# Designs tried in a protein design chat: VHH binders against UV-B-induced protein At3g17800, chloroplastic. Part 36

Target 1, 346 residues: UV-B-induced protein At3g17800, chloroplastic, of Arabidopsis thaliana (Mouse-ear cress) (q9lvj0)
Amino acid sequence: ASSASNDASSGSSPKPIAPLQLQSPAGQFLSQILVSHPHLVPAAVEQQLEQLQTDRDSQGQNKDSASVPGTDIVLYRRIAELKENERRRTLEEILYALVVQKFMEANVSLVPSVSPSSDPSGRVDTWPTKVEKLERLHSPEMYEMIHNHLALILGSRMGDLNSVAQISKLRVGQVYAASVMYGYFLKRVDQRFQLEKTMKILPGGSDESKTSVEQAEGTATYQAAVSSHPEVGAFAGGVSAKGFGSEIKPSRLRSYVMSFDAETLQRYATIRSREAVGIIEKHTEALFGKPEIVITPEGTVDSSKDEQIKISFGGMKRLVLEAVTFGSFLWDVESHVDARYHFVLN
Short names: E, the ipSAE of ESMFold2; O, the ipSAE of ESMFold2 at other seeds; V2, 0.75 times the mean of E and O plus 0.25 times the DockQ between their complexes.

## First folded at step 22 (VHH; framework vhh_gefurulimab)

Design af5 (from ae3 with L103I; at its last look DockQ between E and O 0.80; V2 from the best seeds 0.77)
Fold by ESMFold2 at other seeds, look of step 22:
Structure af5 (fold): chain B 346 residues (1-346), chain A 119 residues (1-119)
Amino acid sequence: as target 1 above (346 residues)
Amino acid sequence: EVQLVESGGGLVKPGGSLRLSCAASGFTFSDYAARWFRQAPGKEREFVSGITSGGSTTYADSVKGRFTISRDNAKNSLYLQMNSLRAEDTAVYYCATYRLTYIREYEHWGQGTLVTVSS
């Protein structure tokens, strides 16, 4: 594991390494290891997963025992529910700790919780706008797709990153969450693509490139499937939606995705575990606050008067690149943990 | 397993009081807004009262001043104190919870508890 740089201001309380604070005993332990000895996190995680497996085996034995006459079945069920809830929370926090560890290995700091700033401009994006490290973390083919995603979100402002927009905090959080889910999907597809590319290296060679868009029907199917994903949301506060799709050229990975049948595409677009969904929700809420709602006099639920924030387009780019990277790491981490402790059902 | 279980319903004469409870399990209740609805026989379900996760309350005009909604997040419970009950308050009362995340909406409903206001 590579060491991460800490805040040089050691005379005050240390800032957290990630916006989401871990609450379970395992999560608190892993948080300490992340700060003090990050190279030990994989071993600490394996130890925690072994404990989870032991606890699950013990829980299964108690559930299988119907031979305890006179036991209060209501109390037994309540205890089992508490243990299952703690297991889920522990597992979520193990996954999150591993994602944070991957950011630390890449020497990339996660953006802190978005809060009102004393900055004279009123902007919330005080974090660095330099994104080279984030851009280099992905395969060239995956990055082409990420660049297209950014172009859809930022539009013509892709080249004018110093411009500032006033935008709904809720909308920024939705874009972030959609970008996390997109990164998860992209990593899943890219892993298959890279494997198939490697396996197609044969004596005499084979041309794997399909740069043509001659399959308009296939392109329409891909665009329909991608548009049904939560990865692309509306952007408000100074961003125009005009002309986005017509200016984006196909990429090698995009054409690979177009080769999937609809069932495969839908399966790959789905976040596999409830725990991974929970982490995305908790992480985005740690960054942007819980989406506030109001209950109208009619009893319906409406979004509250949404907080407006000032953010530069460079700051927005930084958020989206982090979100995609987070999703990419989450796919890897989920797969790694599932191999050690089976929890993925679909 | 997600569950919402209402209790505290029963028969009471006009002018009386009842306190309804809703016990939540299988999810993090403190993250959810909660609402009471009611449905009289042959009528559509109607809103009674709601409380956000932050504690802000809303009441239907027909119950304002008579009913008080509250929550206890430590006990995963929602309450409705019903005073000055009228025959028109006779209905099955439902507990419902709602949460909006940056990914999706979550909504859960209880099975209901009967309140009868009759002489």
Scores: ipSAE 0.759, ipTM 0.895, lowest interface PAE 0.7, mean pLDDT 80
Fold by ESMFold2, look of step 22:
Structure af5 (fold): chain B 346 residues (1-346), chain A 119 residues (1-119)
Amino acid sequence: as target 1 above (346 residues)
Amino acid sequence: EVQLVESGGGLVKPGGSLRLSCAASGFTFSDYAARWFRQAPGKEREFVSGITSGGSTTYADSVKGRFTISRDNAKNSLYLQMNSLRAEDTAVYYCATYRLTYIREYEHWGQGTLVTVSS
């Protein structure tokens, strides 16, 4: 109970624990618990999931009541739609609260919404720089792939983190979102890799890996999964064919990923639930604002040339590491909740 | 299920008025920009008017001053008030919505409603 000590200054506002403000009754409740009693979040989530299950089961039991004439069938469909939308929003916000909980357990603060800064340089990256904690949250094999991802994004500036770039806020947000999706993918494949590696360590299961044989097929498949978001290439200044094709340094997880056939790789690169996609979209919009569009006189939509921001390469590295970690946690949280309240239909 | 359903089309005399409606369901309409298009027989589909999620409006030159686009986010509805109708306005009118996120683009189209302007 130490919350009163921070209220002494007039005109001050406390920093939110996350950029996305939750709107559902469950989300607002969980946000309060995250701040005041974070150790109670698992129990609170349990109760919310039980309520969601009860609500879903009750709706299924009463569908027979919709046997009345056409006017009542329209009303029934409207009510069912509203209830389903509310359950989905509630579930999204439960998932988001659990991701925020994982950042809190790791003692890593999420960066705040990107806005004009009072910093004399005009830079937006005044957020915490605790990258070593973010680096330690991943297996060594997964981190090697995260480092390669950073190299693709930062290019030759990997060793020059003090340099400042002026770049489209839209493109930074797109790189962030792509990095979240990449972290989700990496965690999914890393979990399979770690399990298989553990089984190979068991008596009678060990084998030495062979060198990668065919570069064209495996590299092309991996490149397609990484480049599924077109904005990664644009941000990295057109980094193509060099980031992954020219490096000689092997990675155990990279080799494992390159052994997947195209169908398996595509399945692992897909975000499994609508709710997880919605979380990524809402979180990135909370950080960077909704992408601005205009309707041209010709009737087309135009999103080019939106707000420019100044950000150091170190600030960008911090954003990307957070994004990958967010995606990794989202995979874990989605899987955990699905085991308890089945919602993933993949 | 995502749907856009246009209504309010019909037969009118030149100089008359019609109000078109487009009802949206299955998505959060307030997050989307919305546009009206039309397609006359034997012609390509053309832009009529648009309104962003923030309320900014755009009109094709051929309808400027005669048509007014509006939206009611509480009712998930888009409207087109058409005044001073001309024979050249005869077409099937389509409702379309668009949203850009940091992950992808979303675009939805309705099935259209026929407007006939004839003596």
Scores: ipSAE 0.769, ipTM 0.893, lowest interface PAE 0.6, mean pLDDT 80
ESMFold2 (binder alone), look of step 22: mean pLDDT 90; pTM 0.905

Design af6 (from ae3 with S30D; at its last look DockQ between E and O 0.70; V2 from the best seeds 0.75)
Fold by ESMFold2, look of step 22:
Structure af6 (fold): chain B 346 residues (1-346), chain A 119 residues (1-119)
Amino acid sequence: as target 1 above (346 residues)
Amino acid sequence: EVQLVESGGGLVKPGGSLRLSCAASGFTFDDYAARWFRQAPGKEREFVSGITSGGSTTYADSVKGRFTISRDNAKNSLYLQMNSLRAEDTAVYYCATYRLTYLREYEHWGQGTLVTVSS
């Protein structure tokens, strides 16, 4: 833990590897490994997960129903609650460290915290707008859906990335968070889709003959599911051509998503763990600051005083692509950690 | 389990003082704005006081100068110090918490504690 004078500007001070600073003992340890030897992070995580498992097992062994009445039971419950909270925080930070490690392996720097601009134009987007590395991280089918998501967010300005908009910082953060959820959903579905394609390509001696009849059922059900979660569902797919927009090119992944019944679609659209939700919220707050609210004299909560920022459409595109990639990595990381240390309930 | 439990209500003579507490569990209280509301018999629930996560306070005109809201994040607790109590302060007092994130809104309510000011 360096002092502010050592960390501030003593020459070649390193840039933060991620906007969210990890504070738990495990998180600080992993942050050091991320900087010095990022390829060792999986092994360090395994060590930390083993410690978490031991801690959780010890809580079960130390439970005692023969406690003295009243005050001893209350103290024991408080201590157990504190340790449970520490385990949850540690697990969140492990997940975040693994997501950051995936960005480092891909040679993609995360966008730093959005700060008040020192640029004369007032723009906050000082990060690079090159996206080639991010584009390579997704299957072609997944990228087609990501591109449609970008078109929906940027509208007609997809081709004018130098244009600058003044928009709500709250709105930018909400779009980022929604894009993380979309990437999580999309990776979850894409993995199933790619597996099914591979099984259909590989004929065996006892070959499965149910290979190619696409089911058109559930189109009406899909429209209903979109209405219950409009930010994610609307972006995930609508093949209806009503309106003045040109026909959206269908993708095989979009068709696959349309084949799910409403219950399956809702399940896949849900972030499985509270820990994954927590790191999305902490990461976006590290990027954009906590959303500001006021309590009016009438007692209502009001967020209409949110800060306005200037951002180019190219800067916005880079943010959205990072957000989708973050969500995609989060799905993989959550699944990996759950296999080793069971925590997912959904 | 998310839980808000109010305590400290009771019977008090006019001009007296009472301190309400609200104990929070199952979430990180520090990140939440917190508010007190009250509901007198036959009336709608009304705002009493609020405090943001950053510590900014707001009071209804009817209680300003008499009531003080505070929070103790180390104890996951919200407080309402009520001085110079009047008959019109008789109500069930509710604790509520609110948090806005870039992903969603969170709102929790307690079950309330009765305050009676007999005149």
Scores: ipSAE 0.774, ipTM 0.897, lowest interface PAE 0.6, mean pLDDT 79
Fold by ESMFold2 at other seeds, look of step 22:
Structure af6 (fold): chain B 346 residues (1-346), chain A 119 residues (1-119)
Amino acid sequence: as target 1 above (346 residues)
Amino acid sequence: EVQLVESGGGLVKPGGSLRLSCAASGFTFDDYAARWFRQAPGKEREFVSGITSGGSTTYADSVKGRFTISRDNAKNSLYLQMNSLRAEDTAVYYCATYRLTYLREYEHWGQGTLVTVSS
């Protein structure tokens, strides 16, 4: 469908504010408010969350009536399942609308769906490569971790942002999704770090670097928690994060992360709600298209229809910074919604 | 809860036909590729047939021309029409689904349905 491309909106049509098209009644309503009266989005979201709560409370009432003799319990359970699925979809779209609003408040436009461009170089990255606004959105400690993440992804090409690579669209999408996960993780840890720093209760002592053995153990645990997304290491082309000659600078937040045991790191690296996972998957599919798979004659699955694209390292940096920021905003938005609807984990 | 439930298995004479069904629930079936596998007693599980989310089909050589895979996304269902059945087709047949996203892979398996081809 051309609705996944920006070509349909290039004439006198309004420019889309985000690549994902919202489908639920609440999502469509919020999409209109985002365009016409963005300052009203928080109030509109509150209204939609109250409606969701009312619908959930009435389901509890109907569940009780289904226990009455002579009632078709199968029909009531089927209807309840359908309504629960609709509430989940609605909640996902509320979360997405709030993330989009945060980008609008920051005066940062989301990258549109990735498509062939008319640029003479054939590159897909038509978006601006200046990223100062994105960099300023994060605490200094978080920024240092983001810079280390970029160094892992781009490797030695951090200083050669004008160079162009031909790379799998699937791989770019995987790096984007992993970077969203990382931004979510970083914001979660950074909030704890900033609170503990303010209260002067940091466990590792102020401003001291840890020994190499402590860093090695914590680094291995950290890399294991992130390694569920192997595309990050593969994109960087090596073990640059583990080398003692690596270009990754130490930071107080990195040291703080290294103080966590493996179970805490795994918990913090895991996205809390199924709804948040869902919008990451839908957002990345809106950007890059659904991953294509084929079934081989042997019965195995293979991604052999994967499209190649041309992208500059500066364009890639912009995508990664957006993805990290998206994840960071998603953590905040999820926390905000949980306070009002009390659904964090599904 | 994610669930795949196979049905339609049973006893059939050589040369006969059966149609297997797999009902999916708890996820959006449309987005998934789906495959049938089978496991005969004492043997390893083997691929039978697959169909992508876009409808492209693949068959193992041993069943090509005799079996037909299809899907009905409106009913969240996968089917396997098995014709010209042979004794060697006797096995437990499993439904499986697969989806790749930019975050992860999703794979689900049914419990299986027994097909016995015997005179």
Scores: ipSAE 0.767, ipTM 0.895, lowest interface PAE 0.6, mean pLDDT 79
ESMFold2 (binder alone), look of step 22: mean pLDDT 89; pTM 0.894

